# VHH binders against F-box protein At4g00755: the designs that were tried, part 8

Target 1, 377 residues: F-box protein At4g00755, of Arabidopsis thaliana (Mouse-ear cress) (q8lg03)
Amino acid sequence: MDFVNNLDTDTSLSILSCLDDPSDIVRASAVSRSWRQFVVKYSLSKNLCLKLFHQLSNVDHIIETSNDRNGESSEAGSSSLMDTRLLEKEHRAFALLARGCMSSPIESCIADAIRASSTDNYPVESILNTLEKRDRIGRTPSYWSSTGQHKTTVPESLLYKLIGDLCLITEVSIHPFQAYFQRGHPIYSSHYVRFRLGHEKDNSPHYNNSQDKKGEPGKSSIESNYVWTYTSQEFSMAQENRLQSFQLPEPVLCIGGYLLVEFLGRVQTQEMDGQYYICVSHVKVEGRSLAKSFRVENVDDNGKFGLKVLSYNDPKKMEEMDAEAGQDMDAEAGQSQLRNLEQLLNLLHRHPLDVVDYVWPDESDDEYAESEDEAEP

## First folded at step 1 (VHH)

Design t9 (framework vhh_etentamig_d1)
Fold by ESMFold2-Fast, scan of step 1:
Structure t9 (fold): chain B 377 residues (1-377), chain A 122 residues (1-122)
Amino acid sequence: as target 1 above (377 residues)
Amino acid sequence: EVQLLESGGGLVQPGGSLRLSCAASGFTFSYYDMSWVRQAPGKGPEWVSGISGGGSNTYYADSVKGRFTISRDNSKNTLYLQMNSLRAEDTAVYYCAKLPSLEELYKWFDSRGQGTLVTVSS
């Protein structure tokens, strides 16, 4: 189409604003020099990106850290050239963001477990157990358990770090724990689950070193050290021993890389003490991590942040290169194995695997047949 | 489907007493916490009292503590609210609700009964 050359600016903008697909905007910018200049001048990639992911309105500034010459100091140019460079920079960054959000593969996005609001028998029944898709290790149950409560209205939460500072979340899956070793095989779950996405406050520590590993984790540290920019609806939890998937109505862009899973409304009491518990065997998060292309810097109390662009290379090609490099040696896999070993050893110390020999009493060799024993009526 | 049917409301003099009942069906009653929520004419809903599934733990709003007693009979799938020393400010439609948390107070309309009117007047 050549309407950019034949129509006025307002008419051209009206036509191009009908493009709701980032790939269509990119294709439009490749049609001709005049179309590209129009797309850049009127910030079409940025505007579409903000329309699809309104959280990106909090981008305060863009930093290019690649060996791209376009990243050189803006102070070296005249005011007019500087404005053009800023528009070009915005176009590149938001076009890459849109591509990443729309076309990156869906993958598992939890990087680490940070803390729980409470933990029964810490560290044995810790949040770390939820990272693995299992409810037992040998003969030892594997799950996170809250502490007992008398009130059903006391919420519990699990805090996770996502892969990268910028992650588009599509789905969260929760597997409630069924206590197969208790009478009636109760499922210790909640009526509802709710998800929050956000970031650390500017001066908050990542971990509280004063936490007692045998005691209650610091509940107030979750509230005081994090800012939640997204809160989902409350999803109903089926009271069933299965992995339950909760799809977000729309994919949500997490800026800062933290996920809070909140459990609302306690359901099941323990027969022994009459207190309510919430137990979870597995948590899985699916989404599109933008970690290979972007970093987030200096998220302030108003949610404004600096967007750092790492590379304009195809994210899929970057991922293929990283996968090939990782095939020979994986330092992260080694660290994960050590963590899993520590977790297993801790569980074995609390719930040792014992062999019980069944010894039957020596039965007398009774060769005397007795037909008259005790006759029932 | 969850069904809740309240009864026992009526006109009562200040200082009087009433006992409200809620018949529950469509879910495993003993498994869930139950609550009483009231709504005065032209006012928003107010949580009044809650009871654990097993009946061992009870909770009350400060406005009714010491005057109201919540109880349940799991064999009959019935929730009760004994209201003593009633005041004009207790005038409201009282609803039985399957409320897991106070944060769901604003969403409880999806899981409430038809309500029973309590009028406290001279």
Scores: ipSAE 0.000, ipTM 0.094, lowest interface PAE 22.1, mean pLDDT 72

Design u1 (framework vhh_7uia_1)
Fold by ESMFold2-Fast, scan of step 1:
Structure u1 (fold): chain B 377 residues (1-377), chain A 122 residues (1-122)
Amino acid sequence: as target 1 above (377 residues)
Amino acid sequence: QLQLVETGGGLVKPGGSLRLSCVVSGFTFSDYYMAWVRQAPGKELEWVSSISSSGGYTYYEDSVKGRFTISTDNAKNTLYLQMSSLKPEDTAVYYCARDLGWYSSEYYFDYWGQGTQVTVSS
């Protein structure tokens, strides 16, 4: 209570800088007004967050939408000296960020499937099939397949968008696909799997990149439009038909919300063509999504970004609100139904743009066929 | 039922501005990339712009970069395309589409709106 008032600034700062838990700093700031002012003035919450997640040094500015909706407070008043309002804002944001990283529920963190390095028999064997915990829909197999390759060293990759721009990832799980309909029931997997986390390059038009459009065996077109800030070790894949979970040695904070799964070292050839394939039936990512509290804006070429704070509400309260919503309607079942519809559409269509282009014969004529007597009216 | 409905097209002079809107029902924006795709008279479909599922990242065809701005209003389930400094070559039917991304060297969209006509004429 008294040591902040009774000790000099250097001694007090040295003592308080030894706090290793962001929640301890928040508790310290609650003890008295002088402790709170000290915590804010010396940016203890921000400094501890940077110690835990050094990539947060790339936060260029903080935007608070929950406190001022009529107009964002500009950074008016910025100077070489600390602006008390900026320090207060930083304290709130980094304290919330620390709480989110520590106490947000562990959940499934994949929001979307973006792209595969290659896809055999698109859209039937697309990356979308990996979003659900199954290897079939009715009698139809459900899996992603790479294109065939003669060389074992050609890598493959799957790109996912995570729930939110800011996500603390703890675990990635992969279920290799076993072709139960082929002789010998081969498992089309890889020797190793590696994970990358990162963000899109700022303002890069990934649809306008001709290199990405072309693609070729052994060439990763995915990396040209993304920056990978984290790369895991190579994990050994067991050649078994089961969901295999890979725990990251330390939780990784993903800024930008993209995950790349890389498959290294082809194992299994297909009998009919002698080529190596990699197939996956399910990919699951576990972590703490901060999407309800934060957005990341405008990640530049140097990795700097804007941190947008949406709400200072307790992440546990947000989870309780979601649980109540889930009781009224099954949101998880609803998402599964939507993904089932997407997989059905992929089974029925190849490329939607091809059917819009009237260069192809009009298939609507099938609806107006004269039945059995069409040839002989 | 999944549905995308575009509005805001019309006739405008070169240098003018238009704002296109696309109201989406049957799914949530935060789960999907969304795109604007156009087709000029006698030409093939051309991708114009995409916005990420978070709304934090935007992509533009080079010919529209700096002139067009894509955005979303998640509370209203509405996708926008703000078009400025319009040119005669921007004349096209503009479609709102759900963006599945790039697979095997091709770009894929699964649900499309009915389109809205934009005509830039002197």
Scores: ipSAE 0.000, ipTM 0.123, lowest interface PAE 18.2, mean pLDDT 72

Design u10 (framework vhh_7uia_1)
Fold by ESMFold2-Fast, scan of step 1:
Structure u10 (fold): chain B 377 residues (1-377), chain A 121 residues (1-121)
Amino acid sequence: as target 1 above (377 residues)
Amino acid sequence: QLQLVETGGGLVKPGGSLRLSCVVSGFTFSYYSMAWVRQAPGKELEWVSSISGSGTYTYYEDSVKGRFTISTDNAKNTLYLQMSSLKPEDTAVYYCARGGTYLKFHSMDYWGQGTQVTVSS
C-alpha cells in the first residue's frame, strides 16, 4: 500500500516514525519515489539513530571524499538542490550507521594497549600481557602488575585503544591474576572495577602520532589527555581466579575509541614487602566496531564531531545505497573496500613491543629457542 | 668477590630425594631474597622457588609445591633446596640466584655456575 500518496503529511510521518528497524526504513525508501522522498525529507534514519544514541546529535557534519570534481559543477547551484543533496547524504550516512549499531557482529574490540597508571618491573609485567587470554607463556607467568602501595585507596587504571573511532560496547571482561608461584597463591585484585569510554583531548597528540613516546618517563597524566564521555557504575569484583564478565546495563556508543579500566580498593598484600598490588592477566572487550564504515574527525570541547563515511560496506547494503541514490556500478568502491580492510587488518595485527624477550634482561645464558613442550598458543 | 657456589647435584632414581646447597660469599646473606632457577636440556630457564632475606616467606612453582622445600642457614651463608619425590621432568641444571621473588624474577643480579640434577634409573 502507497499511503504516502493517500494520507496527509502528519499521518504518514506518524506511521513511518514508528519504524524501529533500520532495514525497515531502507525498505520503505525502496517502495516508490514518493516513499523515498518522504524518508529523506523527514530524516527518518537520522531520527532513529538519535532515538537509539543521543550522542549522535553531536554529529556536526558528514564528510564524503569524492574525485568527481571535474569542474563541471556550477558554483551558483540552487539552494533547494543543495538542501536535497545534504538530506540524501544524511539519509545514506545515518541509515548505514543505524544498521551498523544494530546488526554488526559482536566481536573483540581492543586494537591496542596504550598505558597503565603504573607498572612494576617494566616491561615484563606490562599492560601488553593483558591482550592475550593466558596467565603464562610456557612456565613464565604473564600478567600486568601495578607498583606496590601502602594505602588501599590508591586506584590503578589500564588504557586501551578500541578498533576504530566508533564502537558500540556491550561487555568488558577482566581476569585477575593469581600468583600460582607464591605461598598461598594470592589473587592480586581490587574490590571494584569501573569503565570509562571517551576520546583524546584536542591539545593532546593522537595515539598514532605518540606511539614512539611509549615507555618514556615524564608523560602527562592519563586523565589530562582524554575526555571521558561515559563512566560506568562500580562493579564488584569477585576474589576468584576466573574471567569475570561485566555487561553494561545498556550498550554504550564510544565516540573516539578509548577505554579506561579503573581498579578501586586494593585487597591483597605481597608477603615479602607488605605492599598492596593489583595484577591482571587478561582484559577482553566485546562490542560492535564500525571501523570499516566510519571515522570520527575533530571532536571539539562541546562533543561535536565530523562523521566521515567510508565507501567500504557489506556488498548487499552497497547495492541498496546505490539503488537509493540512483548511483550505478562503482568499481572504485571495491578498491576503497580493500584499502579499508587492509587498514583494519593492520590495526588488528599491530601490537606494542613483544615482552617475551625481556624475561631475562641479562642475556648471559645459551639459547634454548626451540622447545616442543613450550610452544606458544 | 661476590660468589654463589652450588653443590649437591647428582644422579638419583625417580621417587628419590636430593638436597642442593648454595654457599654465598661477599655479601650479607640475610639482606637479600634468594632463588632457585633450573634449566632442562633444550628448554628455557624456569623459576623454581624463592625465599625472603628473613627466611620467613617462601614461594614455589606449582609443579614442585609439596615436593621441594627452600630454606636458609644464615650462620653458614647457605641456601638449600630439599627435593623429594623426584621425577624425570625435574632433570635440569639448578642455579642459585640473588634477588627478589618470581614477581621480580628479572631483578636477580648474581648467579651461580649451576649443579646438574639427573633423575633416571
Scores: ipSAE 0.006, ipTM 0.239, lowest interface PAE 9.6, mean pLDDT 73

Design u11 (framework vhh_7uia_1)
Fold by ESMFold2-Fast, scan of step 1:
Structure u11 (fold): chain B 377 residues (1-377), chain A 119 residues (1-119)
Amino acid sequence: as target 1 above (377 residues)
Amino acid sequence: QLQLVETGGGLVKPGGSLRLSCVVSGFTFGSYWMAWVRQAPGKELEWVSSISSTGSNTYYEDSVKGRFTISTDNAKNTLYLQMSSLKPEDTAVYYCARLYGSSHWFDYWGQGTQVTVSS
């Protein structure tokens, strides 16, 4: 048909601007030199990304790695040639970004647990317990707990670092904790849960350097150190002992790589002290991580940032490269597994309330503190 | 060595009194909440009373309020439960327990001391 050459610019732009699939724009750019030139000239890949993800309007500039100098002429001297190179650069970056957002595999996107708004009996009931799908390790309960409160309106939050600075989030899942060792097996949850996505206010280690242990209640306020660019609706939490999945109405692109889970409206008091607690055994986040292709640099107060492109390689080729790199990193994976096993063995020496007739002497459990404190000479 | 050792149980008539003692060792006594937990034959564990690490706050199960008093002697590393107006339904093995967590999970308890209330 070749309507780009046969129709006026406005009509052709109107037709091509109706494309809502990045693969359609890629196919259009592959039809002919004229089609590719039109796609580049009218920023169709960028416009599609902005249509799908409004937050991408905050890309201030695009940074390509210093090793990616192929095809860029140092002989640029005219304004129109510089404009063409900028358009080509934007086309490459936004075409890759669109493909990543639509075609990258859906995976677990939590890289790390950072901190909680409060933690009772730190470090045993820390946010770190929420990273695994369990509510117990052997006979020992595994969960995060807030501190006790008399007011139902005091919120709690859990802060996570996502895999990469750009991550398209589709779903967040929360497993409330049921205290199987207490009379009546209460579920310590909230009426509602809400999600925020955002970035650090000041990413310089000089400005935001924290000496806090992971999961430890920080000296720095979450509100003073982070900017939330997305806030979800308040989802109703069922008062049930199960993993509850909350699908976001539309996939959300997280710029900066931080997720805050907020728990609103306390529901369960502890019989022993009459205080309200919020406890969680597991948090899971699913989405598409763009960490292999992109980094975010210098997010300012207006949300503007630099988009750094790491690689233009096909996602499947990137997966193959990562598999090779992963094989070289087996020693580190083995060390992490050993550390987890040591932690598990230490926790198994503890006695939960429901093990009343445990006949093994617990005086051997004094090794627990020694193992954790004396493992380093 | 971390140990909780209960003493002071025995046989009493309804309306009688007993004082239970728990000597603790192997940890800093004033750094943990402490509790008394009981188990009647063929029943599950029942929480009775808790005391904060400082000794300033005390909590009781409704069935024992006004009859039982929990206290500590930090100089002796000892937890006490003063029981008065004892009832047959108070018959149980009483355990001294260390609290470890916001859900008041018990991470350590002693061997227990038997309290029997009968006529």
Scores: ipSAE 0.012, ipTM 0.401, lowest interface PAE 8.9, mean pLDDT 75

Design u2 (framework vhh_7uia_1)
Fold by ESMFold2-Fast, scan of step 1:
Structure u2 (fold): chain B 377 residues (1-377), chain A 120 residues (1-120)
Amino acid sequence: as target 1 above (377 residues)
Amino acid sequence: QLQLVETGGGLVKPGGSLRLSCVVSGFTFSNYAMAWVRQAPGKELEWVSSITWSGGSTYYEDSVKGRFTISTDNAKNTLYLQMSSLKPEDTAVYYCAKGRYLGSWTYDYWGQGTQVTVSS
């Protein structure tokens, strides 16, 4: 279908803005030069990313990594050409970002354990024990334990660093610890668990003093060092000795790479001392890490940041497939009876292969310059 | 009033043997798990061996298994660690530890420690 050439800009934009799959936008950009220019000019990849992840409105600028001086020098003679290059850079970055968020393998995303709100019998019962899928090492129990408390309302938390600065989180799994060595095999858990995602606070040179090192009773050092941009619902914990998975209602894009797990409502007292404890043997986070493609730079107090693109992957679309796709689209575009978004989606999805290149197709400099200067219909 | 007193440390050559003793007072010995934990200079505490309540089942860190033997004399309220085939990496302050709660494998009371130095 060739409605971009046959309809006004507002109508075409309304139709294409309904696309919610990055592969459909990439396929649309491959139909013709006019479609590609339309996709770039109206920032469709960026708009889709913002629709899926509103946090991306905080991208202040995009940096593409270049180790050579090839295109470095530097100043285009035309400001309109510079604007077009900026739009193309945005299209490439956001198209790659969308591909990463939708198509990257789901993997384990914890890079390291940072600290806990409290730890009993440090260092034996530390947060580091939660990184491994086990509740024992040989015959010795392996778990994190909070300090004992008389009140059920005192919360506890575990802080983790995620793989990469940009990570799409889909699921968090918690394995409560069952004390198999105690009478009655009690499970030291919480009624609820809640997750927060965020970044380091701007820790610009702050003078450290002895009073700050001591800490205040009841204040968590975690709150002074991090900004939480996402907070989940409170999930109910089953009081069972198993890995319990908590799927987020929608995948959440973590900018900055930090996860806080909060445990709310203590449930189990220890027989000997009558105090409540919370113990965890394993924490697992599943998601799509974008560490190979992106870095986040300079997150400021307003949440604005620089998005650095490290690399673009090799194109997956075959030339023969591109030629065949163009031929098929021309044949289907000849069907001027197509009248709605569903028919457009069927046209774009006619190939059984879901293998697409999310990066904007390369075009010769001569062809690109000519289309901007002379094509202009 | 809880007291744990470790003795028996000293300087020994690689391949040598040493027996550590821990005399406990202020609690009923057979009601708690007991352990030996060590700390090399500038390093974290490392669990070495434990024995369950009533002087029953014994457990060892993999690096000492077959070389160290933990035992108790309940009548004397004394915990022992027999160390053989000692290596330089066994150099540490050795602490006697009591379980935090009945049937516990986690430990919250430590003695003053005894220094073991393995050097040729």
Scores: ipSAE 0.000, ipTM 0.167, lowest interface PAE 13.2, mean pLDDT 73

Design u3 (framework vhh_7uia_1)
Fold by ESMFold2-Fast, scan of step 1:
Structure u3 (fold): chain B 377 residues (1-377), chain A 119 residues (1-119)
Amino acid sequence: as target 1 above (377 residues)
Amino acid sequence: QLQLVETGGGLVKPGGSLRLSCVVSGFSFSTYWMAWVRQAPGKELEWVSSISGSGDSTYYEDSVKGRFTISTDNAKNTLYLQMSSLKPEDTAVYYCATEGYYRPLFDYWGQGTQVTVSS
């Protein structure tokens, strides 16, 4: 029994609205021409996407990458034919988008580190150090440090670019830094951590001398250059030397590809100066990147954007092909080598005031710390 | 391609002297600041001294001021570090570097030149 042909529109729509899997809707559209026409006509793929992620209501228009055949001339067809073509385009795009959001593999989603709210001993203690899953290179410490503060209430933040303009974020992990080279091995952390997701601010409403310059992200205020569309709860940070994972209560679709990590409530003073510091050795973000299938164009101040479809090929199959080629692994190894070289380059600057000299912790320091620990009650 | 070759290290007694040399090929000194950097076993990388491409400006880490002298011979494309009144604390592998190019210290291919101050 073909129930789509035998039931009225309201009954069929009511039944099909119970499908929560985009693959089921795509399979339904493949059963027969009548099923396909029904799925397309009533925008079932788009409606499912909006049910799963309300942010997708901000898709203003859909752009499909044209083949080199410029051959989609606007046919002088009826309005009904034009409407059908637009609905078919929506069906293709939203079906792919829903599949990506639900079925793409969970992967590491940080593409780059942009800036920190402050940095002590720049560039040696920079946000760049947080991209690597380590707290040292040999015996040289590797971490980001804020500048010192007298007040516990001064927040700090780290800004990252995510892989692609559309990312479904599931988890953020933070490893606080333990200063193994200082007496008592203090952990410089915060009481709470909070996450924001968003996009670069649209500069088109502002006509002035800066219009041709989008600004350097490192120079510009975060507040003046970014719009935050999602803000998480404040998660409690354990004061422990371990990677701590913060799972978002629901996966969050990031449109625009920027993540801000905020550290709230300073905990640990440095003995040398009595000031509070926040230090982090590693930040990891996990989610589903849609970069291989989609780009986002022209995000306005109301959050509306153009959805550009790059490919209808299965993102998982494209990823498997890329992994088999080994090019991503070679590029990742190359980037790690370049980061290590940049750390050494940053130690040798034209001006001596920009050079930071770190004293290696020796066995005497370890013996001193051990003696101090043994003195515990 | 820029290449740096360090020589002149060795074993010396406390209070002794050594002159380190770094031969540079590929580019002129006039475009780069040149530096000496050292790393003692089990210690962090330490900047020692820098000289401008013109040779007019020199800078030193506080612990080596008055004992070490950095200089260049532009005709030979060679950087020097004259070390005097050497102390056991000066024991390290010494590396030559430029503002835009370094020997890979972490892979040990460029190994530097070993200075050991011991009786």
Scores: ipSAE 0.000, ipTM 0.120, lowest interface PAE 17.5, mean pLDDT 72

Design u5 (framework vhh_7uia_1)
Fold by ESMFold2-Fast, scan of step 1:
Structure u5 (fold): chain B 377 residues (1-377), chain A 119 residues (1-119)
Amino acid sequence: as target 1 above (377 residues)
Amino acid sequence: QLQLVETGGGLVKPGGSLRLSCVVSGFTFSSYDMAWVRQAPGKELEWVSSISPSGGITYYEDSVKGRFTISTDNAKNTLYLQMSSLKPEDTAVYYCAAHPFYTYGSDYWGQGTQVTVSS
């Protein structure tokens, strides 16, 4: 017995609108053709998504790839049949989106480091160092450093590209840098940290179209190229040498795939110059990336965008397929090695003699001197 | 091979003086920021004093200011710590440390020399 056929539309809609889990909506749509048609007709998957993430009201249109199209979708019918096909398309996209946001595994979501508000001793102390969970490579320290400041109120920021254009962010973790090689082992941190999520401005130079080197300070301000749609509370940063995790009060859907980490209130001066520095050894972002299922196209300055569906395979199945295809390759380790090599090549290209001594302090000067002294005349 | 060897420690009475020496081999002495660090029994490592590669800039922990003097002899590749007006609280193992000029880590530590202020 199907109660949807025995109750008025308003009563049935009220009951089905109480489903908070996209899996429950999918199960409801599987009960009978009448239930599926009702779910589609009244946009229950879309309504759930809008209830969870209000910014999804800014989806202007949905673009589907040909790979998952049913033969029925290609049929040109009457206006009412076309309306049904548009509702079916909308149902498929938002059902996948809701499932992705609520059921996808939580994983590391940073794709790349873009730039910092400032960088001391570029490229050695660049934002690129924060991508790896370490404060040293062998005996060489690895961290990002701001430039020095006399005022405690000057903020610093780190800009990251997230994996894909749609990411549900749950947690950001920051490891302050402790200068274990300086007097008193100072921790160069901030009193507070705050997070922003957003997208590139329409018609601005895009990250993928920029010819600027990764981590290099640009002439354009971060504010001139990005629109921030979410700003977190200010979290207190403990002055301790440990990875500190900041859980967002509720998961936040990032449309556009950019994260800004802001450091507020300088704490520690350097004895050498009396200036305040902020240093970070690692930044980690946890969330659900929808990169395998979705792309975002043409985000305008009002937040309107096109939602492009790449595949209807669920995020867990896509992860399994991707893992199976890449079974003989460790793509994550390969990317880490490539980044390390890129940093080393940048240093060697800039200042060969000084950089060699700086990168390899373990090399014996006595050994070099002996080699020089024994050189054939 | 890079090595730091500390000498000059010993037993002294309160108010006495000692001069610690750190002989450095295997690197260009003037390329490193040099430091003295100490560890008292059952306590954490405590920074004492630092000197720039040129010898022109010196830093001291507040409790040793006016009593200790850090210096270098670049011709001898030797770092010194002249300690005067010694107190029982100065009792510790004193380590020589070399920090790269480019703000990189303390990659080189000596084995330490014991200073005991008693009696």
Scores: ipSAE 0.000, ipTM 0.098, lowest interface PAE 21.5, mean pLDDT 72

